# Designs tried in a protein design chat: VHH binders against Type II methyltransferase M.MthZI (mthZIM). Part 9

Target 1, 355 residues: Type II methyltransferase M.MthZI (mthZIM), of Methanothermobacter thermautotrophicus (Methanobacterium thermoformicicum) (p29568)
Amino acid sequence: MKTTHRIYFKNSADMNELKDKSINLVVTSPPYPMVEIWDRLFSELNPKIEETLIDEEDGLRSYNLMHEELEKVWHEVDRVTAPGGVVIINIGDATRKIGKKFQLYPNHVRTIDFFFDRGYQVLPFIIWRKQSNKPTKFMGSGMLPPNAYVTHEHEYILIFRKEGPRQFKTEEERKLRRESAYFWEERNQWFSDVWTDLTGVSQRLNHKNLRKRAAAYPFELAYRLINMYSIMGDWVLDPFLGTGTTMIAAACAGRNSIGYELDHNFKDLIESRINETLKLSNEIVMRRINDHIEFIREKNGKYYSENYKFKVTTRQEQDIRLYYPRTYKKIKNNEFEFFYQEVNPKKERQSKLNI
Short names: E, the ipSAE of ESMFold2; O, the ipSAE of OpenDDE; V2, 0.75 times the mean of E and O plus 0.25 times the DockQ between their complexes.

## First folded at step 1 (VHH)

Design f4 (framework vhh_7n9e_1; at its last look DockQ between E and O 0.02; V2 from the best seeds 0.00; counts 0 for: pae E 20.7 > 2, grease 30.5 > 24.2, placed apart)
Fold by ESMFold2, look of step 2:
Structure f4 (fold): chain B 355 residues (1-355), chain A 119 residues (1-119)
Amino acid sequence: as target 1 above (355 residues)
Amino acid sequence: DVQLVESGGGLVQAGGSLRLSCAASGFTFSTYWMYWGRQAPGKGREWVSGISGSGEYTAYASSVKGRFTISRDNAKNTLYLQMNNLKPEDTALYYCARGDLYSRYFDYWGQGTQVTVSS
């Protein structure tokens, strides 16, 4: 088994390298409009934005112009997404004071509006509750009503689907879909509309030590979403690739990927992260099996994995098959081909016991 | 309480060296990639260097590769940047950051430490 991963170092407002309807899944997190660290980026894309922020102190106009820049990318995302394809955008709202006016700038609303108006189905999406001990920044009048403000700690993982449910018509496609299934307990954990288990805050070991270690993998968010909304061999796109997280997660999940990143300086970092991930990939994938085996020990599962012979909870888990990327080669400067090995749970578990 | 506190900046002549430190607290330091970034006056923020949780994998922006060395001490929850052969264009506010799950935003980054390189 092989997968292909390509990086284009350019502005993703133009993705002419990609054919119409060629992408099965988009997983991305753009620069957040009205979040101050992104002001320079947006102003370089459209100098009018700096004028509206500083000279005019016009938050609404700044917000609209910043979203117009992102919508150039969303237009390309729409073009390249296949029927039945899923678009997932992790975005946070911005709380910000412009001049004397404090308000929330509702980035998630504007993003939903873009896709909803273009006929996408808005699927139940996830509120990511980030727990942080950072000081509260905007309290308003504090203890004095009515000018105090709620602390803003959420991000959104918005989920859109193009043109209805995806169809799997050949036996080969249906087999690959069955092999790409996830465990019952993973489904229960992952398909929740509030995620709180991906926090930056230390947790007590006696309650969540295994989940803390799983949540500490640098790509866990993307890895879940890719496993939830694609099958092995699918094409995953990230138009705001950054440090390469979506591509690395796609590789660990046996999916192909394409990423766009404006800053060519990220090339060295992405390659370094690929090398780290390859060293850890078997452990990452085997953790899913080990967690399942721990889960099922106390359950009355009545089905068995056809491939690995441990108990599973449902009939749909019987054909699960897991692969990890073992090596890669560069077939171009910014293109990688990954080569896979299937996990061997009996051999891997026995080796750990016999260290 | 996630905190990142930089130190070690200062004034130095071109060709000189500085070592920056970043003290981290409030999270399991050893499990995260850590980064250095910088912001020169009137310029946007730019990425400088990154290091894996174990310290085994590193990466550098092209403008600093060969001159800067990132390192970490997981026992002390401290990130370092050794900067050699400094140039006036390295003058900037240097900050450390913990990457988020997508590394697109820096909602966990320090206040920075000023490095000024004179001709």
Scores: ipSAE 0.441, ipTM 0.810, lowest interface PAE 3.3, mean pLDDT 85
Fold by OpenDDE, look of step 2:
Structure f4 (fold): chain B 355 residues (1-355), chain A 119 residues (1-119)
Amino acid sequence: as target 1 above (355 residues)
Amino acid sequence: DVQLVESGGGLVQAGGSLRLSCAASGFTFSTYWMYWGRQAPGKGREWVSGISGSGEYTAYASSVKGRFTISRDNAKNTLYLQMNNLKPEDTALYYCARGDLYSRYFDYWGQGTQVTVSS
């Protein structure tokens, strides 16, 4: 088994490299409108944004102009997403004072409206919080009503489905789907509308060395979503690739991926992260298996996995196959192939004991 | 609370060297990719360098490759940037950032330290 990963260093408002309806899953996090760190990025896209922000102090106008730039990308996302495909956008609302006016700019609402108006099925979204040790900063007038405001600390994982549930017409696809099943306990955890457990891959990995190397919890976010809303062999797209988290997660999950990034300087960084993650890729899968084993010890599973020789909760879990990338090769400057190995829990345990 | 505090900036002549430091607190420092970025006057924020949690992997922007070296001391929760052969075009506010999917690729950043390179 192999997967292909491609990076295009260009503005994702133009995805001419991709065919219509060629993507099965989009997982991305765009620059957030009205978040100050992205002001310049947006202003470079449209100088009018800078004018409205700085000269006119018109937050609403700025907000709309910024979203217009994102919507150029969303149009391409719509074009390239296959029927039954899923578009997932992680986005946060912005709280900001522009001039003398403080308000929340509802990025999630604007984004939902875009896809809803285009006929997507808006699915239940997920709310998550970064574990921030931020002291409760009271914003506003303190203890006196009515001018205080709620502290905004959560992000939205928006989920859209194109043209109804995905159909699997071939036996091969059906097989891949069965093999791509998740454990019952994972299903219960992942398909919650509130995620509170994204503490970073490193926190769950007991090995001191793994903790030091594990990607931040953003990896877990992408990894979960990819497993939830795609099957092995699917194409995952990230129009805002950044440091490559979605791509790496896709690779770890046995999915193909395409990423767009405006800044070509991220190339070396992405490659470095690929190398780092590759070293830990088996641990990611082993963690899933170990967590399951622990779960089943406590609960009596009704069914049995012949492949992994442990009990599972449902019949749909019986065909689960977990692969991890063992090696990769760079085919082109911006194209990678990953080669996979199926996890062998017995073998992997023995190898750890010998270290 | 996550805090990042940069230091070590200053005025230096072209060809000179500076070493920046970033003191991190409020999180498990060793588990995160850390980055240096910079913002020059009138320009957008740009990525400069990154280093993995363990320090095993490093990356650099093309403009600084061969001149800058990123490192970290996890025991001290400190990120470093050794800048050699500085050029006027390196003049910028330098900031350290924690890597995350949040807000695309950074979730926290410092206030920055000013580096000015005179011709």
Scores: ipSAE 0.175, ipTM 0.672, lowest interface PAE 2.7, mean pLDDT 88
Fold by ESMFold2-Fast, scan of step 1:
Structure f4 (fold): chain B 355 residues (1-355), chain A 119 residues (1-119)
Amino acid sequence: as target 1 above (355 residues)
Amino acid sequence: DVQLVESGGGLVQAGGSLRLSCAASGFTFSTYWMYWGRQAPGKGREWVSGISGSGEYTAYASSVKGRFTISRDNAKNTLYLQMNNLKPEDTALYYCARGDLYSRYFDYWGQGTQVTVSS
């Protein structure tokens, strides 16, 4: 198998490189309106924002202008998303004092309203808790009621579906869908509407567990969502690509991708991350295999994978096939092709036993 | 409790050198990409350099490539930025940051260390 990955270094408010209805899954995290780190980016997109935010100290107008910039991108996302396609947006709300007024700016609400008004189905969304390893900040009057404010400790992973459930009309698509299945225990972990495992700890547990999961955090979020909402060979779009996490996760999952990024400086960083990830790609799928083998021995699964010669919990898992990118080729300055090897758990385990 | 503490800034003349350090604590340092960013008064935050957890892979903004060198000491949980041939345009507050810039967002930023380049 082979996947294709393209990066366009331009504003995703115009994605004319992409044909209407060509994208199966969007996974992205935009700059967050009213979060201070993004003020400059929004002001460069629309200079009126700096005047409104800094000179006039008008938080509501600034919030609206920032969302108008994001909505130029969401209009393009709507155009390119295929019927049955899914749009996933990780977004946080902002708590901020502008002039003398402190309030929360509910970015998730404005984002939901955009897609809901355009006829998307809002699917049950995920609360991603980022509470671990962050001390409680005291906002407002500290210990004195009533002017103390709660700490905001989560982000949203919003999930929108275009028109209705995806249909699989060809035998090739139906076969690929079966091969793209996840394990029963993965399904039970991933399809919770509250994600606390990527933080590694609750506030009443030690922080050692967080350190054990540190390497997987942003990659694992993208990798999980891609496996949940697409099949192998699908086209995944990230209109705010940054350092390439969505593209790299798509490649590791056997999906094609397209990313947009304003900052040309990220090109070298993305290529460096590709090279790093290729050395670890086998370990990613082997971890899934090893976790499954460990799980199923305790459970005594009743079905069998002929592909991997191990037991599984359900009939649907029998057709799972797992691949990892072995190599890549740079086709153009902005285009890469990844080439794959199917995992062989018996061969991998045998090589480890001989060392 | 994740903490990033920068040091090593100061006043230097154009053409001079400085080495910045960032002491990290509260997480498994060797498993994270680490970054240096900067912000000059009246300007937005600008990414400067990044380094992989192993230290094998590095990347630089075009404005600093060939002049700055990022490195890390995983045994000491410390990130470094060696800055050579400094220019007045390099004057900024320099931050250490953790994360892989998913959505161009860092998990944590330090308080920064001021670098001022004369002339």
Scores: ipSAE 0.241, ipTM 0.660, lowest interface PAE 4.7, mean pLDDT 84
ESMFold2 (binder alone), look of step 2: mean pLDDT 87; pTM 0.875
ESMFold2, look of step 6: ipSAE 0.000; ipTM 0.099
ESMFold2 (binder alone), look of step 6: mean pLDDT 87; pTM 0.876
OpenDDE, look of step 6: ipSAE 0.000; ipTM 0.246

Design f5 (framework vhh_7n9e_1)
Fold by ESMFold2-Fast, scan of step 1:
Structure f5 (fold): chain B 355 residues (1-355), chain A 120 residues (1-120)
Amino acid sequence: as target 1 above (355 residues)
Amino acid sequence: DVQLVESGGGLVQAGGSLRLSCAASGLTFSSYEMYWGRQAPGKGREWVSGINTGGGSTAYASSVKGRFTISRDNAKNTLYLQMNNLKPEDTALYYCAAEYGPRWYSYDYWGQGTQVTVSS
């Protein structure tokens, strides 16, 4: 097994490198409209945005213009996503005072409206509640009603499906789907519509440092979503690649990927993260196996995995195959190939203890 | 309350033999794959041998293959390592490990070890 990963350092409002209906899964976290750290990026894309921000008009004009820039990317996402494909967007709303008015700018609503209006099915989505420090500063009039404001503690992981459920017509496709299954206990953890077990940065900022938060995009978040909404060998797209988290997670999950990133300065960081994560890729898969073994010890599992010689809860889990990228090769300045090994207890023991 | 207790180590001359035992308690022994590992002074741990739950399948590190024999007695909850034609390079603390199913890179339980010293 081999996967291919390509990075394009350009604006994803134009993804002409990708043909129509070629992508199975999109997982991304865009720059958030109305969060101050992204003002420069949006203003460079459309200088009219800077003018509206300076004039301190009711922020609605800035909000609309920023979303119009994101929607150029979403049009490309729509073009390249295959029928049955899934689009997943992690996005936060912004709280901000523009001129005389403080309010929340509901980025998730505008994003939902875009895909809903284009005929996507909006699937039950996930509230991602990050752990944060105890609030030390309150907004509004503190203890006095009615002018105090609630804290904003969550982001949205929005999930859209194109046209309808993906079909698996051949025996080969159905076999690969079964091999791409997750454990029963993983399903019970991952398919909750509230995630509280994945934390972002050590300090939660009032969206003043979204670039740092995007850089801290959790590997586990991308890894779970990729395992939940694609099968091995699928093509995963991230039009806002940043530090490469989605690409690295796809590689660790046995999926191909394509990423777009406007800022060339991320190139060396992405390559560094590939090298660092590859050393842990075996341990990621082994942690899944060990967590399963611990879980199943106390259960009378009815079914058995011949592949790994352990009991499982359901029939679908019997065919699970777990692979990890053992090595990678840089094929071009923007293209990587990952080479895989299926877990093999005898071979890994020999390797780890004989050296 | 799981315990693995190794015994049978000691001082032996090159070319000699020793038999190590590992007595297991507090677990369903027949459900665990069993292993022998060793650690020489100033060096990392080295896998020596493994045996499956039923005793029908065994594996050995190349450095000991043909000289060492692993076996188990599930009725007595005991693991054995027969060591023949010992070499000075075999000097190490020998410990047994038990793991449930295919948890091959980390072990559920470890013994404290028994010292084997081979003189030239």
Scores: ipSAE 0.000, ipTM 0.136, lowest interface PAE 17.3, mean pLDDT 82

Design f6 (framework vhh_7n9e_1)
Fold by ESMFold2-Fast, scan of step 1:
Structure f6 (fold): chain B 355 residues (1-355), chain A 121 residues (1-121)
Amino acid sequence: as target 1 above (355 residues)
Amino acid sequence: DVQLVESGGGLVQAGGSLRLSCAASGFTFSYYTMYWGRQAPGKGREWVSGISSDSGSTAYASSVKGRFTISRDNAKNTLYLQMNNLKPEDTALYYCATDQYGSFYEPLDYWGQGTQVTVSS
């Protein structure tokens, strides 16, 4: 098994490297309009944005101009997404005071409107509850109604499907779909519309588990979504690649990827993250196996995986196959190939039990 | 229990140098990519530099490339930023960060209080 990963250091408002209808899954988190950290990036894309931010009375115009820049990318995402393909956008709303007006800028609504207006099906989406930042000062009237404001503690993982359910027309695709299945207990955890387990690292975790799970927390979000909405060998696109989380998660899940990133300076950081993640890739898959074995012991599963010689809850889980990237090759400055090993749960578990 | 404590900032004249330090505790420092970010007065936050766990890869924002050098000492759990030929536009609060608790949308996750760098013309 082999996957291919390409990075283009350019504005994803133009993705001419990608053919129409060639992408099965988009997983991305864009710069958030009206969140201060992204002001400079948006103002560099459109200098009028800086002017509207300085004009303290024109927060709505700034919001609209920032979304117009994102929508250039969403037009390209629409062009390249195949029928039956899924577009997943993690986005937060912004609370901000511009001039005299404090308000929430509802980034998720404008993002929904873009895809809904283009005929996408809006699927039930996920509220990702993040660590609450306790305010150092009260907003509004403190303890006195009505001018106090609630805290903003979540982001949205928006899910859009193009045209309708994906068709699997070849026997090869149907086989890969079966092998790409997830465990019954993973399905029950991952398909909740509220995610609270990725809000940051609990101090109740052991040092070893804290270290490894903390490293995976934006990774784990991408990893779940890729496993939920694609099959092995699919092409995953991230038009706002940043430090490479989506690409690395796709590689760990046996999917190909393409990423776009404006800042070429991230290239070396992405490569270092690839090397660091390869040291953990077997542990990621073994965590899934160990969690399953613990779960199924209590459940007395009714079906059997011939591939791994353990019981499963449903017939569909019998064909699951799990791979981890063992090595990679840099074949061009912007292109990497990952090479895989299928997990061997008996060998891996026996080794750990003896040590 | 992750703690990042920045130090080494101060007031310096244009063309001068400063060396920032970040003391890390509560995690296995040698295992993670580390970053420096900054926030200038009246400006948004920006990424400055990053270094891989083994020091094999470094990256810099175009505004600081050639003037700043990131390094780390895994035995001391310490991250450094050597800043040379400082410019007034380098005036900012400098943060040490790691991606182990990072958000999907942010390349930096700020864990320290920061250290103030002020560059006079």
Scores: ipSAE 0.000, ipTM 0.294, lowest interface PAE 14.3, mean pLDDT 81

Design f7 (framework vhh_7n9e_1)
Fold by ESMFold2-Fast, scan of step 1:
Structure f7 (fold): chain B 355 residues (1-355), chain A 122 residues (1-122)
Amino acid sequence: as target 1 above (355 residues)
Amino acid sequence: DVQLVESGGGLVQAGGSLRLSCAASGFTFSDHYMYWGRQAPGKGREWVSGISTSGSYTAYASSVKGRFTISRDNAKNTLYLQMNNLKPEDTALYYCAKVEYDSSGWYHFDYWGQGTQVTVSS
């Protein structure tokens, strides 16, 4: 098995490198309109935005202009997404005072409206409630009604599907789909519409550097979504690649990827993360297998995996195959190929990794 | 405690130049984005120019771009606006403002000074 990963250091408002209808899954977290840390980025994309940010009457003009910049990217996402493809956008709303007016800027609504208006099905989406280890700041007039405001503690993982359910027309495609299945217990965890078990740091990975770099958009979040909404060998696109979390998660899941990032300074960080991830990639699949074995010990599963010689809960799980990237080669400054090894549960349990 | 004191305005002929200053006190000047706004007779306030904390980023209203230059001296707690090729349409009371953080973002014009009058004769 081999996967290909490409990074383009350019504005994703123009993805001419990608053919129409060539992408099966988009997983991304864009800069959030009206969240102050992104003001400079949006103003560099459109200088009129800076002009609107000191308006003493309201912030709606800034909000609209920032979303117009994101929508240039969403137009490209629409063009490249294949029928049956899924677009997943992790986005938070912003609370902000502009002039004398405090309000929430509902970024998720504007994002839903864009795809809904273009004929996408809005699938049941996920509320990601981040665990916070610091005291919640009081917003507004503290203990005094009515000018105190609720805290905003969640983000949205919006899920859109193009045209309808993906069709698997060949026996080869149907076989690969079966091999890309997830365990029953994973399905029960992942397909909840409320995620409370993920902080900004992945809870399943035992690597200090990978956790630290994935704090805001955790590796585990991308890894789950890729396993839920694609099959092995699919092309995953992230038009706001940043530190490379989506690309690395795709590689760990046996999917190809393409990422776009405006800032060339992320190049060395992404390459460093690739090298660190390869040192622990077998731990990721072994964690899934060990979690399954512990789960199934408490239950007498009705079905059997001939591939791994353990019981499973459902017939659909019998053909699961798990691979991890063993090595990679750099084809070009912006292109990587990963080469895989299928997990061997008995051999891998005896490995001394990350010690 | 927060004070912003604008100066440097006056009467100038069309095509002339003026340099405005804003002296800031009562807050850590180097931690705040700063802005210049103006108010023409009988009109509301409009934004003119903005500058980041370090001065590395500047922005201008389309009507003044290429003619006005914003700058700051963090050691002196002073904001400047260099105005060249002034037009009668630039006649206004000019104000400086600081941008203030809350838990979710920035407060616009958290504090406005007394202003300095610029009058451009035709």
Scores: ipSAE 0.000, ipTM 0.105, lowest interface PAE 22.4, mean pLDDT 81

Design f8 (framework vhh_7n9e_1)
Fold by ESMFold2-Fast, scan of step 1:
Structure f8 (fold): chain B 355 residues (1-355), chain A 121 residues (1-121)
Amino acid sequence: as target 1 above (355 residues)
Amino acid sequence: DVQLVESGGGLVQAGGSLRLSCAASGSTFSRYAMYWGRQAPGKGREWVSGIYGSGGSTAYASSVKGRFTISRDNAKNTLYLQMNNLKPEDTALYYCAASYDEWLGSTYDYWGQGTQVTVSS
């Protein structure tokens, strides 16, 4: 098996490198409108935003202008997404005081409206409740009603499907679909509409000794979504690639990817992350296998995986095949190919301990 | 939470060397992927180098590869950048950054305030 990964350092409002209906899955986390750390990026895309936000203190107009910039990207996402394809957008709402007005800016609603109006099916989506080690700062008048405000603890993983359920027209595609299956216990964990077990990056800003970036897109979040909503060999797109998390997760899952990133300075960091991923890629699939062996040992599984010589809960799990990227080649400055090895549970230390 | 404090910057002549240090708080320092970045006057932020885990891989920007060496001492909770054969174009504010659990983290969890490096021609 081999996957291809391409990165374009340009604004994803124009994805002319991609043909219509060529993408199977979009997984992305855009810059969030009205979250202060993204103000400069949006103002550089449209200078009118700085004027409305800073000079006029018009939060609603600023919110609308920022979403108009994102919607240029969503138009391209719509064009390139294949029928039966899925678009997944992780997005947080913003709480902010502009001038004298404090309010929440409901980014997820505007995002839902865009895809719903374009005929997408809105699938049940996920509330991602980030783990926090410390109480957040209280907003409003503290202990005194009614001017105290609830804290922001979650983001939305919005899930949109284009036209209807994906069709698998060839026996080869149906075989790959079966081989791309997840374990019964993974299905029961991953398909919850509330995720509380994944840590995000803190977006708190401290100007003294500590600075933080706003981007909060963990590998495990992307990895789960890619396994849930695509099959091996599919094309995954991230129009806001950042440090490469979606691309790296796609490679670990045996999917091709394309990413767009406006900031060329991330190029070397992305290549560094590719190298780190290769070092740890076997561990990712072995954790899945070890978790399965532990789970099934206590359950009397009724079916058997001939490939891995262990019991499984359902017939559909019998054909699961797990691969990890072992090596890669840099084909061009912006293009990588990954080469895979199928996992062998017998060689893993933990598998031997569980027999 | 991790606090990062950089030191070791200063004025140096072209062809010279400097060693930067980044002192980190936290009992889980070995769980963090650590990075050096820089920002020159009038330029955007540039990633310089990264080191992963307690003995993990290292990576370098093409502009510094072969001249800079990143290392860490987990017993001292300290990250280092050895800079050799410095060039005027290396003049920048150098800062360290940390990401928890290097392969599962997003961009950066924590940043230091930076230490200024100035290379004279």
Scores: ipSAE 0.000, ipTM 0.226, lowest interface PAE 14.9, mean pLDDT 82

Design f9 (framework vhh_7n9e_1)
Fold by ESMFold2-Fast, scan of step 1:
Structure f9 (fold): chain B 355 residues (1-355), chain A 122 residues (1-122)
Amino acid sequence: as target 1 above (355 residues)
Amino acid sequence: DVQLVESGGGLVQAGGSLRLSCAASGFTFSEYGMYWGRQAPGKGREWVSGISRSGGTTAYASSVKGRFTISRDNAKNTLYLQMNNLKPEDTALYYCAAPYYEDSYSGTYDYWGQGTQVTVSS
């Protein structure tokens, strides 16, 4: 198995490198409209945004103009997404005071409206409750009603499907789908509509600006979504790549990827993260296997995996195959190929048991 | 560290003029919009005027429109407010602020100066 990964350092409002209907899954977290750290980026994309932000009576126009910039990207996402493909957008709403008016700017609603208006099916989506070490700030009048405001503690993982359920027309595609299955216990954890077990991760970055933009998108979130909504060999797109989390998660899951990022300063960080992740990639898959072995010991497993010589809960799990990237090659300045090894649980467990 | 230092306030008679200055340091002044706010004793902060990065766009509160002019000199990292036809109700502590600074996470975390007092008699 081999996967291909490409990075384009340009505005994803133009993804001319990608053919229509070529992408199976989009997983991304855009800059959030009306969250102040993104004001400069949005104003550089459209100078009218800065003009409306300095007018404290014009916050709603700023909100609308910022979403118009994101919608240029969503038009491209729509063009490149294949029928049966899924678009996943992690987005937070913004609370902000402009002039004398404090309100929530409902970014998730505007995002839902875009895809719903373009004929996508809105699938049940996930509330991601992020744990924060930020001190709780009392908004409004503290303990005095009615002018106090609730705290903002969650983001949305919005899930949109293009046209309808994906069709698997060849026996090879159906086989690959079965091999890409997840364990019963993983399904029961991952397909909850509320995620409370994933925190935003602090990252070791060279610059304050890079650190601020990278903090909110954990590897495990991307890894789960990729396993839930694609099969091995699919093409995963992130039009707001940042530090490369989606690309690295796709590689660890045996999927191809394409990322877009405006800031060239992320290039060396992404390459460093690729190198470091390869050292840990077998541990990721072995964790899944070890968790399964522990789980199945407590169950009366009815079915059997010939590939791994262990019991599973359902018939669909019998054909699971798990791979990890062992090596990679830089093919071009911004293109990588990953080469894979299937796990051997007996050998890997032997290594762990060896003292 | 972001630092904003206002100057140019003082006592003035109704109908008079003052020019306020704000010296900015600790950030790339030319890359941010700026504004002036004011606070009279016993009142909340009131936005007065805003100016874009280049100075090409300005905005004013209805209470000061036509009387005040905001401007900037990016080479000197300085923001100005020319105040003409001053009224007693213009009496307030005047602040400059940078709403777009990278370390802010909401409009509630604007960087404010210490302010310069403007008192209009009669």
Scores: ipSAE 0.000, ipTM 0.326, lowest interface PAE 14.3, mean pLDDT 83

